# VH-VL binders against q17rb8r558to768: the designs that were tried, part 2

Target 1, 211 residues: q17rb8r558to768
Amino acid sequence: TAELSHLTKNVPIFVCTMAYPTVPCPLHVFEPRYRLMIRRSIQTGTKQFGMCVSDTQNSFADYGCMLQIRNVHFLPDGRSVVDTVGGKRFRVLKRGMKDGYCTADIEYLEDVKVENEDEIKNLRELHDLVYSQACSWFQNLRDRFRSQILQHFGSMPEREENLQAAPNGPAWCWWLLAVLPVDPRYQLSVLSMKSLKERLTKIQHILTYFS

## First folded at step 1 (VH-VL)

Design c6 (framework fv_cofetuzumab)
Fold by ESMFold2-Fast, scan of step 1:
Structure c6 (fold): chain C 211 residues (1-211), chain A 119 residues (1-119), chain B 111 residues (1-111)
Amino acid sequence: as target 1 above (211 residues)
Amino acid sequence: QVQLVQSGPEVKKPGASVKVSCKASGYTFTDYAVHWVRQAPGKRLEWIGVINAGSGYTYNNQDFKGRVTMTRDTSASTAYMELSRLRSEDTAVYYCARWDYEGAYFDYWGQGTSVTVSS
Amino acid sequence: EIVLTQSPATLSLSPGERATLSCRASQSVDYYGTSYMHWYQQKPGQAPRLLIYDASNRATGIPARFSGSGSGTDFTLTISSLEPEDFAVYYCQQSDTLPLTFGGGTKLEIK
């Protein structure tokens, strides 16, 4: 039985946008319920909350990503500027409500590690190929769009030596998914994947379409 | 009913470390945060920090940053606070207190652990 | 950090009298309709006991003679008719901003 060393019950959920592991997610928060949620997160020492896109008026998506609070600025006009970065992905098991904001019981997602030496070699070859395609796509993007991406998401992460060192796989995959002009339902589908090979294959198909 | 029971009194020399325990009973340990507060003789209460009993994430008051480590054992329903590089000014009664994630207040307190730092 | 100033430092009264204890914050502890100010009672050799939370709500088991009021930066704890057991030190505490902070205390003494 896996040891639960993370917040998994009654997790506060900010229903707004897609979030991805390692990717910055700056938030401008005005709603009282979410400012309360963020305040509680800071006071309890968790400094984390879940982020999910809306599904219907009364619900949110089955998958999301934890956001880690890095900094909070309270502005004179009542807004809060919250600097966050994506952490672990999760699947929603049970939905709830607390003082006007959503909550969830969750299960964290991790990529299934490939153990076979030949499969690891094939995964590295696929990774290197897709990374090259991603670099080409980004470099061929028009100057103004490249500048916007750099300002909001930072530079594309370097490729990693050990593809399976992180439970969510390489950081550049998530950075790319955040910047690609694809349907949010598609982004959610990729976020839910537990296979690095499947995720790389899907990203490759998208890049081929936009190339 | 709800109880927080702390470890016994400690006498330490300057430069040593002390680890205080707080055993919870009568509620689901992982549904609450545990805060640590101290009180030097004749002084006000001073907040040290908090640990989320479920997740293990911590936040320490900057006045103690670098010297305090908070941990918990979910199977034993016990929270721990370790304070290192002790000084005479650390002589105080150390309390653990329960904090509901929905509430922003301390509804139950441990009995306190006396820590004396003397040369 | 938010500084909490309690006054008076010592209040000498007789049983049956009304006690009014003040706590002033260096900045507002209100956050979207809630005042994150709480009151605790401490007797010698004992841990603090929660009396009032979120400015005006009585904790479970606390007698009706205890009441809290105020918002923003100015808060009051009132004991309508003092009992012998009420002579203790009272602390206010804010939970709006980290770090959490406590007032200096008001010691309620028998005259």
Scores: ipSAE 0.000, ipTM 0.459, lowest interface PAE 13.9, mean pLDDT 86

Design c7 (framework fv_cofetuzumab)
Fold by ESMFold2-Fast, scan of step 1:
Formats: C-alpha cells, structure tokens, sequence
Structure c7 (fold): chain C 211 residues (1-211), chain A 122 residues (1-122), chain B 111 residues (1-111)
C-alpha cells in the first residue's frame, strides 16, 4: 500500500532495546532528538518508528521491529512516557541520519507459510509440545520472578488455533522471547527468522537448557 | 464538524467552587489532549493545565496547584475543570481547547470552546 | 517559566498595508530543527483562533497572507496585505517548556 511504501525509506530508528511483534514496549522520552522523532511520527500520521539495539560495528543492528505509538502520558515530573506495541519486523538495508537520530531503509519480514498437510500437522505437534514446555518453565519459576514478569510483560498469551493466521506467528512466542534470560544477540537471531518451525525449534532448545 | 461546547456562565461568591464542562464532537475524543486557558478582563491568556482524554493524566500549572482538578468522561466525550476556593482575581472567561497533537507533544491549540464567563463577587 | 514579550503593544495601519508583529522568548523554544512557537488571532468576545503553529506552519483554513518566521528566541508574524477582518489582537504562545505561556498581545487597529 502507499502507507507501506512510505514506511520503508528513511524510517526513523530509536536505538535502545529489543522489541517484538505484539509485545508492549513503553519508552521514557527525555532526549530532544527522540522527542522530535516521536513528534514527526505523529505529525505525518504514521505513528510508527523502528526500534533496534545498538551494534558496535554498524551503529545499530541489522534487524528490528516497528513500534506503533498507542499513547503518550505526561508524568508528574514533566517527562513523557510513550506507550508503544511491537508491529512488523524488518531488515535494515541502508543507514542514515536526520537531526541527531538514526534512520534506515528497511524491508519487512513475514513468516513463510507451510502449505503441505503433513508439514502443517508436524508444525502443530511441535507447537503444542513447545507451548507446554513454556508453560511448565514459567509455572516452575520462583514466585517473585514470575510476579515481576507478569507486572512488566503481562500474562503469557493463549494458544492460537490457526498457527499461520498472523504473519509473525503466534504471539506467545514473542512474549516468551522477551522474558527468557538469553543474550540479546541470540534474541536478535530468533527475531530474524522467517520460519515458524525454526523459531519453535530454537525456543525449544532454550527451554530445554533452562529445564 | 469538530467542535467543543462549554457550559453556561457562572456567578460565585468568594470561597466557593466552580465546575466548567467541555463537550467534544466530530472527532475521537480519547485521541487528543484538552487544555484549559483563562482570560481575565483586559488581560493576557493564562494557561491552567492539560488533560490527556484517553489516559486521564493531567498536568496543572503550579500557579493553580491545590485548587484545580481536571477530569474527563470518555463515554460522554466531555472534559471538566473544577476550580475551588475562588477569589475575585479568578473572575475571567475560561476556555477549553484541543491540542493539534494526538498525543500531547504540543502543536498548538486548534479547536476552542466558546468560553465560560465566571464572575466571583460578593 | 518562559516569558514571551510581544512588540509593539499597538500597531495602527490601514487596509492593504503590511503588518509585522514580533515575539521574543526569554530562552530558546527550539528542539533541533523545530521551534515550538504558535500564533493566535482574537477578536472581541471570541475565543482565540490558531493561525500559525511551530513557527512557520499555517493552520488549516488560514489565508496565505499570514506567515510566520523565526527560530530560537526571535519570532515574527507577517500579514502581507491587511484585510478589514484582520484588525484584532494577536498572541504568541510557546509549547517548548511547561507551563505553556502566552505573550502580552499586539493590538492591530485601523489608522
């Protein structure tokens, strides 16, 4: 669409933390450059910007996630909190700068759909097994850590009947990736995957390690 | 038609409180901030504060701290400003105004109510 | 708080003439490339009307004869050729720092 075309070139990038599809990402905006970036996103009507972690070689990582602005709150001390939620994932094609903040030309990522009946059945079986492992890991977590996760990220999303309905796959996978205590570079590698099967397999390996 | 319609004029005695309403129509109420501004006869405009219609968060000018309460009713698309412990110097026309921004990073006030005259006298 | 000083307090001109109104801030109202200064027109008995936002952007429905310029602490509202309906009071307002503040106004009157 014209909207997608508009949001692929010179996209403003907030260089800070990992972001994931469907996962809330509240931001505290205090730097003038990011205040200007947020304001411009609102003025253009896109109400979106990219989020990437820093990278020592390339300024910021090759993959990230778009954040949709849901609300802006004033704090009693005069600062702003920007409530965002993760949208589409992307790969960085070209890097740039504008008025002190980073920009990028990007390409959006979508999961490759599995069409074969037997492969869909195997995907469902893998999904159900990994979901059960995720539930067990979370429930066996010490109460204070479980409470901390619930307060920060909310409850784990329920299973979806159609695993391929969403272009990024099931929401619970991204919630889990956000809460698992793994290296950000590892999280970044999972974010870049276009295969739900590969993502579930990798999540399973992580969960087995922490079992 | 985007518009803000305010409640009618008030006459109050010193020490009383006044509550002014501001009903929004023609836009999504919860997507915008609502400012309150007053103007005493022959004086400049004075900013009282702002409320996020969606979240309910407020910021009040320190000059009015402890006397101003801002609220909103999302089901009625209405914002309210209550000023307590009224003094003669509070005699003014009170305006509500929508910020041009949808998220409170202020662009300027693009839609104004017609104003509510508040007179404080014995 | 940021203090806004408008000059002149009163400007007497005839229709067809150019009007130049000044607003000076006690400190910069800029963040990078954006100047958080806005201009309003007010006629007797009426609410203010937004003319210019962010120093130079004309609000919806505002005639092209109105223009804004400036950055940092020094801002100007220009009316290129006055119409009879332009004789009113004009206020500047900053939104860089809380609390939001208004200037004292410039009264534009018929000579």
Amino acid sequence: as target 1 above (211 residues)
Amino acid sequence: QVQLVQSGPEVKKPGASVKVSCKASGYTFTDYAVHWVRQAPGKRLEWIGVINAGSGYTYNNQDFKGRVTMTRDTSASTAYMELSRLRSEDTAVYYCARDLSGYEDFYGMDVWGQGTSVTVSS
Amino acid sequence: EIVLTQSPATLSLSPGERATLSCRASQSVDYYGTSYMHWYQQKPGQAPRLLIYDASNRATGIPARFSGSGSGTDFTLTISSLEPEDFAVYYCQQSDTLPLTFGGGTKLEIK
Scores: ipSAE 0.006, ipTM 0.498, lowest interface PAE 11.6, mean pLDDT 87

Design c8 (framework fv_cofetuzumab)
Fold by ESMFold2-Fast, scan of step 1:
Order: structure tokens, then C-alpha cells, then sequence
Structure c8 (fold): chain C 211 residues (1-211), chain A 121 residues (1-121), chain B 111 residues (1-111)
């Protein structure tokens, strides 16, 4: 459809920070090029754009996440706050430019579904173990840091009944990745994974390091 | 500095097609969108559509009922607007204009000199 | 589409006088605190020139005597003291909604 073509070709890219499926990403927009980008997104009816972190060549990463516009707030100083939430993940196929902001041709990422019965059981056991470690890490955080996380990201999502119902896996994984104090390269590595098992394993390694 | 230079005047008969060019200089052509606007003698400005010079993506005003095709040549830094199945009502000066990016809106900071198109039997 | 109505169609004044030009939109052109209304000047045989954007901001190089105001559906372009070169046609343009639309113009002429 024309709709799908527009969502994968010449997608506007906000080059700023990491974004993750289901995780809020409020943006302070003051640059005219990004205000124009957001306005076009709203007026075309897509109400979304891509978010990528900068890479070492003053370009942007090969993986990112779509941000869905929920609301726009204007500050007294003339800046705008755009309330967004992370949507689908993507891989960058081709880079471009439009009116001073970056664009990309992209392909969306989805987790590869595990079909084998024994593998599904093992995945559930790994999930429950890592979730428990995540809860323990968060609860053992000093009160001031826990309060700041709750204020900016909200509460840790609860376990989901079906681990493979969402194309990006359980929401709590992305919430946790957003709040863990790790190098963006590790965050980007996890974002790019198409295996829930690999993602849980990597998160577990990170949590073990901070425990 | 920034310039948009358009092709010369055209005289066409009803039913013909006309293709107007707009050559950009003084800026990176692929970083800006090019809009097309026309003005019939003594009448208001009328927006035709826009092309992203980098990607080639276009959005056309529905009032032109599929008669407008916009293209660009990135190697020549030139945008084109072709209007087919011409009618006497299409007699106008046709302008190309660069989109002003120091705002969140679609508006025009630099304009071509205009191309006169006359349609008469 | 948003229809823009400019008034008066013709305004006859002398150099040194104040000019007030109106533009009314058929629906609001505001979006969360910004008014997407712009003003252009056009002289005979020439392309339009951007004067004011987002209701009240002067474009680069535009003299301080030009100012814009308004929000929602009602907008005004003011020229505080007319210079001979200011006698031209003025058009408003909205960029809130596609298709982009222009007003019918106000011709500013010498008495």
C-alpha cells in the first residue's frame, strides 16, 4: 500500500538518543528543522518518525526505533515538548537528507518466534529468572534513584502471559534497558537483536555486572 | 547566493502538455523541497504541489486531478513540473519556490522568476 | 481546504500613512500555540517576497515597519509608515493544512 511505502522509504530521522518499544521518549524540540519534521509527520497523518543515536562518524546508528507522537506541549520559553512513545524497531538500509534533517530507508525488526515446545519452556524459565533479577536490582536501588526512574519512565511493566505475543517481546525488557546505566553500544546491541533468548541473556549479563 | 532560474515562456494549444524547469544554485539542492505555485493574470496565487529534491517524493494538490507530474534531476540541480491536458484556465505564470526551513510551516523564501504559460486556441 | 479572505481588496493611501491589511481564515490555523499564517509582498512582473512568517516573525532583511499579528482565524499585517516602494499587492498564506492556500490579495495603491 502507499501507506506502507511511505513508512519505510525516506523516513524522517531525529538523531538524538536511544528509543525503545513501548517506552516513553519526551523530546525538547527547539531546532526549526525538527519542528518542521514533527509538523510534517502530524500533517501527513503518520504521526511518527525514527529516532537514532549518533555514531562515531557524526552520522547515525544502523538501528533505531520509531517514535509515535502522542501530544505536543509548548513551554513559556518558546521550546516545544513532544510526548512520544517507542513503536517498532528498524534497521537502516540507506541514509539521506531533507531540509536539514536526516532521513532513512528502513526495514522493521520483529523477534523470530520460537516454535519448538522444549525451547518455549526453556525461554519461559530464562524469562522468569531474568525478570526476578531485574526486580531485585530495581528494588535494591537507593530511594532517590528509584524515585527519579519512576518519575521519568514510570513503573516497571508486569510480566506478560504470552512472551511472544508482541513482535518486540515483553515490554519490561525495554523499560529495563532504558533505565540501566550502560554504554549506548550495549543498548544498541540489544535493540538490534531478533532473538528474545539472546536479548534476555544479554540483559542477564548486564544485571549480573551491576549486582 | 541562492537562485532559482526557470525556463522561458510557452504558448500551447488546449489538450497539449507543458514542462517547466527550475534550476537551483547557491545551496545544496537535495537538502530542500521545491514547491510549484501558479498565478493567472490578475488572480491569486494557487499552490500546485511539492517535491522533495533529495528523495523525489511528491505531494500534489488534488485540484489538478492527476494532470501534474513533478520530477527532479539531482545531477543537474533541476526540478520539473509537467502539466498535461491543458485548458485555457491553465493560462498563468508558474513559479518554483524553495521551502523556508527556519519555521515549522511550509512557506517560501526564494522564488524563481516565473514562467508564462499561455493556453489558447 | 482552508479559505483565506483578505480585506480590503484595495487600499488607497499616501506615503507616510499607516496601512492595516486583514486576512481571515475559514478555520483556525493555530496548532498548539503557533499560528501558521504568513505574508508575502508582490510587485508587478515579479515573484512574491516573504515578509512575515508564523503570524508575527519578520523574515530576514524585512524592514521593522512591517509587523504581523493575530491568532486563530484573524490576522493583520501592519506597515507603520508607508514608503514609496511598499505600494504592491500583499498575500496571506496558511500552512496549517494541505493543500497550502493563499488569500485573494490586498492591493496597496497611491491616492
Amino acid sequence: as target 1 above (211 residues)
Amino acid sequence: QVQLVQSGPEVKKPGASVKVSCKASGYTFTDYAVHWVRQAPGKRLEWIGVINAGSGYTYNNQDFKGRVTMTRDTSASTAYMELSRLRSEDTAVYYCAREYYDTSGWLFDYWGQGTSVTVSS
Amino acid sequence: EIVLTQSPATLSLSPGERATLSCRASQSVDYYGTSYMHWYQQKPGQAPRLLIYDASNRATGIPARFSGSGSGTDFTLTISSLEPEDFAVYYCQQSDTLPLTFGGGTKLEIK
Scores: ipSAE 0.000, ipTM 0.444, lowest interface PAE 16.3, mean pLDDT 85

Design c9 (framework fv_cofetuzumab)
Fold by ESMFold2-Fast, scan of step 1:
Structure c9 (fold): chain C 211 residues (1-211), chain A 123 residues (1-123), chain B 111 residues (1-111)
Amino acid sequence: as target 1 above (211 residues)
Amino acid sequence: QVQLVQSGPEVKKPGASVKVSCKASGYTFTDYAVHWVRQAPGKRLEWIGVINAGSGYTYNNQDFKGRVTMTRDTSASTAYMELSRLRSEDTAVYYCARGDSEYFDWLLGMDVWGQGTSVTVSS
Amino acid sequence: EIVLTQSPATLSLSPGERATLSCRASQSVDYYGTSYMHWYQQKPGQAPRLLIYDASNRATGIPARFSGSGSGTDFTLTISSLEPEDFAVYYCQQSDTLPLTFGGGTKLEIK
């Protein structure tokens, strides 16, 4: 109870870029406020913080993703190099401030499981179709960008046997969303979805646009 | 001061190999890529390939038909380019240059260059 | 590979004049709104120096008289008022497609 409260209340928020479950998010941190945020996350043992894109109306977006710190290098010149990976998605309930950086009260998002056998069959068909489209898109990408994507994000994850085993759905969906050249607001709408079917449909629309 | 310092000039016979070094200073070596570019006398600049100094990932221009090997030593902040089975047409000045390694990198183009290493291949 | 054609091969002008250098790509170097074309200056016996990146952005320390423009396949480097130190060879370079390629160069010489 106390642990859950601490995981969802006054969560430090790095306002910068989109982050996605299972996807690497390497950060170069220069600002003293964010160096302090990261140091605190390490010292408290949580080793995680929230990541949200900027929003002109509310300072930062209503949805984001937790980043788990894998490694951190504090450089003599005051910079920090932070290797992170995306964890759980969240919705922002309340915004705050602490020592110059943003904070939020959050609730975690999980995909709603499909229980009906016929719907599960249709979901698998849609999944396989969209995965094939994603593979085709990536293989037809210009060499420079394909090489940069491989260096930064690694290879596209393989298909998963059980589409609903992970609370956020298949890892390849998030890898793809991270690399697609679409507006962050569009990416944010996909991140906020609690339906794998809706997410696959939206990703299919994006891929068709870029085909 | 950000700089790349290359090894000295080389004279080689056809069929030999040459290994050129490029020592970085004044910046975090592993945050950037190192490109290799050559220029034969009176000719255009020719791109040889690139190495990500952090990961060690390389892409070599296929025009060199597997003759090029790029490596780096993170502890020494030094990149290396080895060209094997040398031919007279490999006579050129070889440059290393710092560039972006990721499409999210704000530093674009090759902004810092080594002074060049003259490689002469003659019998 | 993308072939870059620079014109003219040689441009003879006097200090104070405007220089316009062209670079044409065999195919578009645009990708999702960005033009991956860069310009370098090279003086005899020296390494190239980055002037312009991504078609129109001036590199750090480069004087305001240098500007880049263009998109797709047609690109231009402009020097608004030539200084004596500007007489050099200028190369365009694309980074849209591997392998990275350079143009043949334009030699800017004193008239």
Scores: ipSAE 0.000, ipTM 0.466, lowest interface PAE 12.3, mean pLDDT 86

Design r1 (framework fv_romlusevimab)
Fold by ESMFold2-Fast, scan of step 1:
Structure r1 (fold): chain C 211 residues (1-211), chain A 119 residues (1-119), chain B 108 residues (1-108)
Amino acid sequence: as target 1 above (211 residues)
Amino acid sequence: QVQLVQSGSELKKPGASVKVSCKASGYTFTSYAMNWVRQAPGQGLEWMGWINTNTGNPTYAQGFTGRFVFSLDTSVSTASLQISSLKAEDTAVYYCARDWYEYGAMDVWGQGTTVTVSS
Amino acid sequence: SYVLTQPPSVSVAPGKTARITCGGNNIGSKSVHWYQQKPGQAPVLVIYYDSDRPSGIPERFSGSNSGNTATLTISGVEAGDEADYYCQVWDSSSDHVVFGGGTKLTVL
């Protein structure tokens, strides 16, 4: 539709941090360019924008995640506290600029569903094993770091009965990726994957490294 | 119910001073920046500057430093423009206009105050 | 200082489409707002953030902004649209609001 063109063309991009489907991303906005970007998103009714990390060669990364604005608190000193949550993942097709902030033409990403019965069984076995490893990693983390994670991100989401119900896979994978102390390049590689099996395998390798 | 109501027209002699007031109602006064815009007879809109209604800090366009002073009385939701040492070239309609957090469109305007400087 | 250039006048017959341009260096990277001013009245915001319409503004008003030119388009022009039209941007480098010189729209 015409709405799809508007959602994928000249999308405003906040260049700052990694964002992930279903994961909260609270922002403290004080820069005039980003205040304008947030205000425009609210006033026009879109109430969303893209989030990408910086990139040394292309200004910002080739993959990112849309952020949906849930609430905005305006502080007396002009700062804004923007409560957002991650939505759809995307790939950047073209880059642009608007009023000092970046823009992009994008295409959205979704996981490819596994249809074979045996492959689904193997996927669940892999999932359950990796989930157990994630729980062990988190429980063995020093108390102060675990408390900080709980304060900012909340508890690890519970396992889902249907692993392929959501187009981005289980929520706990994204929660874990947000809290793991890994280089943004590794996080970005996982964000860009369209295979839940590949994502679980990569997360397993990361967990093994930090265990 | 959002309104900006300005003071009435003024006829002044050169060298006099004038104070134009702009009273806001129907919204939280300190949540919007207040702009001042001038329009000389037969001329276009000329931005004079703005004042941060939360902090009281004014910003003046280059041509409007010295004789022009922006001020606030937040207890009565009023912004004011004072022009000292009036010159014939100050003859214009002066508008106040609100802007959401100082970086956007001016969506509500006062009706304008005509200041005529004549001997 | 940043400068916006508008044609001083545009004439259009009733029912036809009027296009009012606003030229500025790399204006497509800025957000453009448009105001309508009728004689003896305060300006009225008709388009904000390049292409959005405030509540109460007819659908026949539209805007675009790319490269070095922003355009206000008025379709099916009516006699009541006769007015002066001003474009406006906020220049982030100077922290200044800039208005175009204005365009007088004459409807025959």
Scores: ipSAE 0.000, ipTM 0.503, lowest interface PAE 12.9, mean pLDDT 87

Design r10 (framework fv_romlusevimab)
Fold by ESMFold2-Fast, scan of step 1:
Structure r10 (fold): chain C 211 residues (1-211), chain A 122 residues (1-122), chain B 108 residues (1-108)
Amino acid sequence: as target 1 above (211 residues)
Amino acid sequence: QVQLVQSGSELKKPGASVKVSCKASGYTFTDYAMNWVRQAPGQGLEWMGWINTDTGNPTYAQGFTGRFVFSLDTSVSTASLQISSLKAEDTAVYYCARSYDWLTGEYYFDYWGQGTTVTVSS
Amino acid sequence: SYVLTQPPSVSVAPGKTARITCGGNNIGDKSVHWYQQKPGQAPVLVIYYDSDRPSGIPERFSGSNSGNTATLTISGVEAGDEADYYCQVWDYSSDYVVFGGGTKLTVL
């Protein structure tokens, strides 16, 4: 239970870009502070750290996503190449600093489960409609853009039978949000949502904008 | 200095059509959405919909799809609202209002036109 | 269809604090914006995203939003604050902008 306390207090924060549950986030790290942060994450055995975008008022945003370290290569020129994947989403409760990098006390976010049978049916219908729109959008992209997305993010995840099995909802929603050319402020808003219905509705509106 | 300047008041008979214009200045027209809001005499504000100034694609609120058309002339930074087959219930002040691109999550109206009064009477 | 409920009128003495409420189911989960409209004039944005003030709006104007009620608070009320006030949200489910019915503020 002591191990769990390390997941929510004095969590190291990489202030750089958006990250999303289940989505690959490869990093090329040059700054000594972040190389130290990553090395410490590996040495402590947690093998994860938080990722947040910058915010001029608060140094970094109030919401972010944990990144799980899959592999790391420390290069002779001082660079580190870090292969990560998005994990749990979080809300920032308290900000701090350690050896030049930011830290935070956090609480994890989970989607609120829908229990009513009619609402679940409507959620499934919305999901299937939006998934089809997403597939059409991706299929109609220019070959160069599709190739770039496949190289960096992999293929679009398949639909899940149980939309509420994962605490963050279906993986394809996050994959899509990562690849859509939308403002990080908007992406941050969607990342903070605890409702799968709201997230699907907002994604649908983005896709309709590009149709 | 941001300004939205609307066309003058209109007096029309039932069954006629009217076109209200809204000319923007002081900012890049295509960076912001244009919304239409009406206010019937002595009543509150009613959102009619918006138009994407970059793509020209309109979105209409329920009840405003058949007789109402949003359009743009980006060469003169002007948005227009056309109402066909006018009814007495269309009597209102019509406002254009600027909002940020909805993709950024900005859904409030920071600048408004002065309003155009449309009166429909026999 | 999402509905915002405002009292039709609120009266306040000069120099006192006026509170104008905007009721909606779980409105605390939405961002609320507030507009001031004086007779014969276009609305003016006075509060956006629950509590932020646009440039030029006096510090006397503040906002809050939690649970089922959002509130516009005007401290040290002046005669020039007499106006109709409207709350507004964006409803994600319907992709619809919703305005409250408006509240007439009278300074007496």
Scores: ipSAE 0.000, ipTM 0.443, lowest interface PAE 16.4, mean pLDDT 86

Design r11 (framework fv_romlusevimab)
Fold by ESMFold2-Fast, scan of step 1:
Structure r11 (fold): chain C 211 residues (1-211), chain A 123 residues (1-123), chain B 108 residues (1-108)
Amino acid sequence: as target 1 above (211 residues)
Amino acid sequence: QVQLVQSGSELKKPGASVKVSCKASGYTFTDYAMNWVRQAPGQGLEWMGWINTDTGNPTYAQGFTGRFVFSLDTSVSTASLQISSLKAEDTAVYYCARLGDYSSGWYEAFDIWGQGTTVTVSS
Amino acid sequence: SYVLTQPPSVSVAPGKTARITCGGNNIGDKSVHWYQQKPGQAPVLVIYYDSDRPSGIPERFSGSNSGNTATLTISGVEAGDEADYYCQVWDYSSDYVVFGGGTKLTVL
């Protein structure tokens, strides 16, 4: 049985866009179904819901990310501006519906920690290499694209001293994945990974392609 | 105190018209949609439709088109229901009820109701 | 159009638990709201969004909604709970408010 603090059954799902751990995801909500979903989240004290991209065969994708509500601004025209930030990643086990919005039974994901000292050293070397490559890619973007990214996503997060302190790995990896012009299929494959080494390797390959 | 106060009972002959009013107080009138619900003697609740208090646009349920007109006077925070060419079948208690909290998100439940207006149609 | 079905009457002894059902096709996918109406009075919201209580409504009132049936549960029933009870949903596909036919609760 799951603990009361673990929301894993009949989780409300906002079907819209990719979301990533630690990355801000501001939402403008017009539809009554989603305004209801957000109100319920606030009233129950949960203050979170799932975010998944659409899927042609299954309504929405098999992997997503929880969004934690930081603030809500209600506008006079009936819209809600919801400031959220990405939390835990999840895998979808079962799909459902409630009041016009999707729901899911889910299983949370987290990275498998590397314990071997030599492997940790190699992971740090890979991390530093890929981080430098990411910085070079961003700095060499045309001013128009760089300004658009900064306005929507903010600046790239700084490197963290301990690569395995967070269960989802370094924040900059997720920021980068959000801004890279890659197919959603690649974004989903990276989101589903439980290995920081695999994720860094995949990001490196993508960056090399765009260099 | 949040209230919806409706006009008094009406006794009308078939073919006449009636106008029922619903005056809101204690909240911002344009933040909540106004709904109309009918209850015939000894019968259940029947939803008639709603009016957007910000835009003035009405939506009528099936069976309540033509003879029924929803209107607003936002200057006095009042919604009105007019029924023309009255029939015996229009005999009922007519309620106004607010739906939605636009400032705190969309709300599907009727949290505040008027006291009801009895309309009796007889010869 | 969407239809909600309630039993016309339910009887319960004082201090016991009353259960009033509201049937609808896949109603568990919808939010259900419940109203109490006493003779000559306007309806009063007692449960909203399946299981939430408005301020001032006793903890004795609770709700659930799953599959094809929503249920209003009143524990420790008191004489003052005698009333007609209505379930209600908003059907987004038709943009229509739907009420159940109502259940008369009699406290014997």
Scores: ipSAE 0.000, ipTM 0.432, lowest interface PAE 17.7, mean pLDDT 85

Design r12 (framework fv_romlusevimab)
Fold by ESMFold2-Fast, scan of step 1:
Structure r12 (fold): chain C 211 residues (1-211), chain A 119 residues (1-119), chain B 108 residues (1-108)
Amino acid sequence: as target 1 above (211 residues)
Amino acid sequence: QVQLVQSGSELKKPGASVKVSCKASGYTFTDYAMNWVRQAPGQGLEWMGWINTDTGNPTYAQGFTGRFVFSLDTSVSTASLQISSLKAEDTAVYYCATEGLYSYDFDYWGQGTTVTVSS
Amino acid sequence: SYVLTQPPSVSVAPGKTARITCGGNNIGDKSVHWYQQKPGQAPVLVIYYDSDRPSGIPERFSGSNSGNTATLTISGVEAGDEADYYCQVWDYSSDYVVFGGGTKLTVL
């Protein structure tokens, strides 16, 4: 249908920061191009747009995350405060431009489901270990940094009973990736992964490095 | 079902004021901007500006500052255009226009209000 | 200020293809929308974002936009297509909407 084609073709891209599934991403919008982009996203009824970090070779990165508009506040000084939350991840297939903002044709990403029972058991053990390491890392942060994280990102999500229920895996992984002090190249690498096991392994290595 | 219903035609003398209203229904009024477009007899479409229905802040195109005022009454989902110190060159059909559900830009137009300025 | 240029009139025989152009500096970098207006009626959106059709608009209406020219193409023209056609863009630098001068399509 027309709606389906607009969700994957000529998708408007806000080139700014990393975004992750389920993670809040509040934006302050004042540039005319992005104000127009947000307005059009609302007008189409989709209330979504893509978010990518800049890239020196290709204008913006090959992977990003859709942002869903939850609320918009128009401020007296001309700024718009756009309350968004991360949705589906995507891979960029083709780049374009309209009215001063970037666009892309995209393909959505989902984690590959593990079916082997022994591998599922091992995945759960790895998950529980890494989750415990993440909790320890967060609890051992200085009070000032913990307060700042809680204010901007909220509390760390709790463990999920079914690790493979969501197409992007457990929400706490993305919350943690948003708050860990790692290079955007590592963040992009993790965002692009289609394996929960690989993502947990990478997160574990990062946590061990800071321990 | 999105609808924009405008007030009836007006015949005014030079120097008078007129207020054109546009009542919206079928969508959340404050989610979409309201635009005003003018069309003089035998002429093309001319964009006058828009008003932010959430904040009430108007933006006027060049040539529509001063005598033209966009306003809202959100309690009745109505946008209004007031023209003061009317001149003969203000004679035109005035349209309100907004986007609705599944629209892509100015998908919904009011039926138009004819304002005639003559002595 | 940004300016869109349309031919004032285009004539076409029934069943043939009509092409209405909209000229603008680097218009291919902008999104173009097209409206049809019949006498005594409000405008109706027939093409949005260069080439997409709203529900209810026949597939014989199509659009393109590249370089300095956008084009509305109406294939298999019918008498009922006789109308004024307007192109429109958003100028992001000014946050202004700009309409072309309009083209009267005559089917003879």
Scores: ipSAE 0.000, ipTM 0.425, lowest interface PAE 16.1, mean pLDDT 85

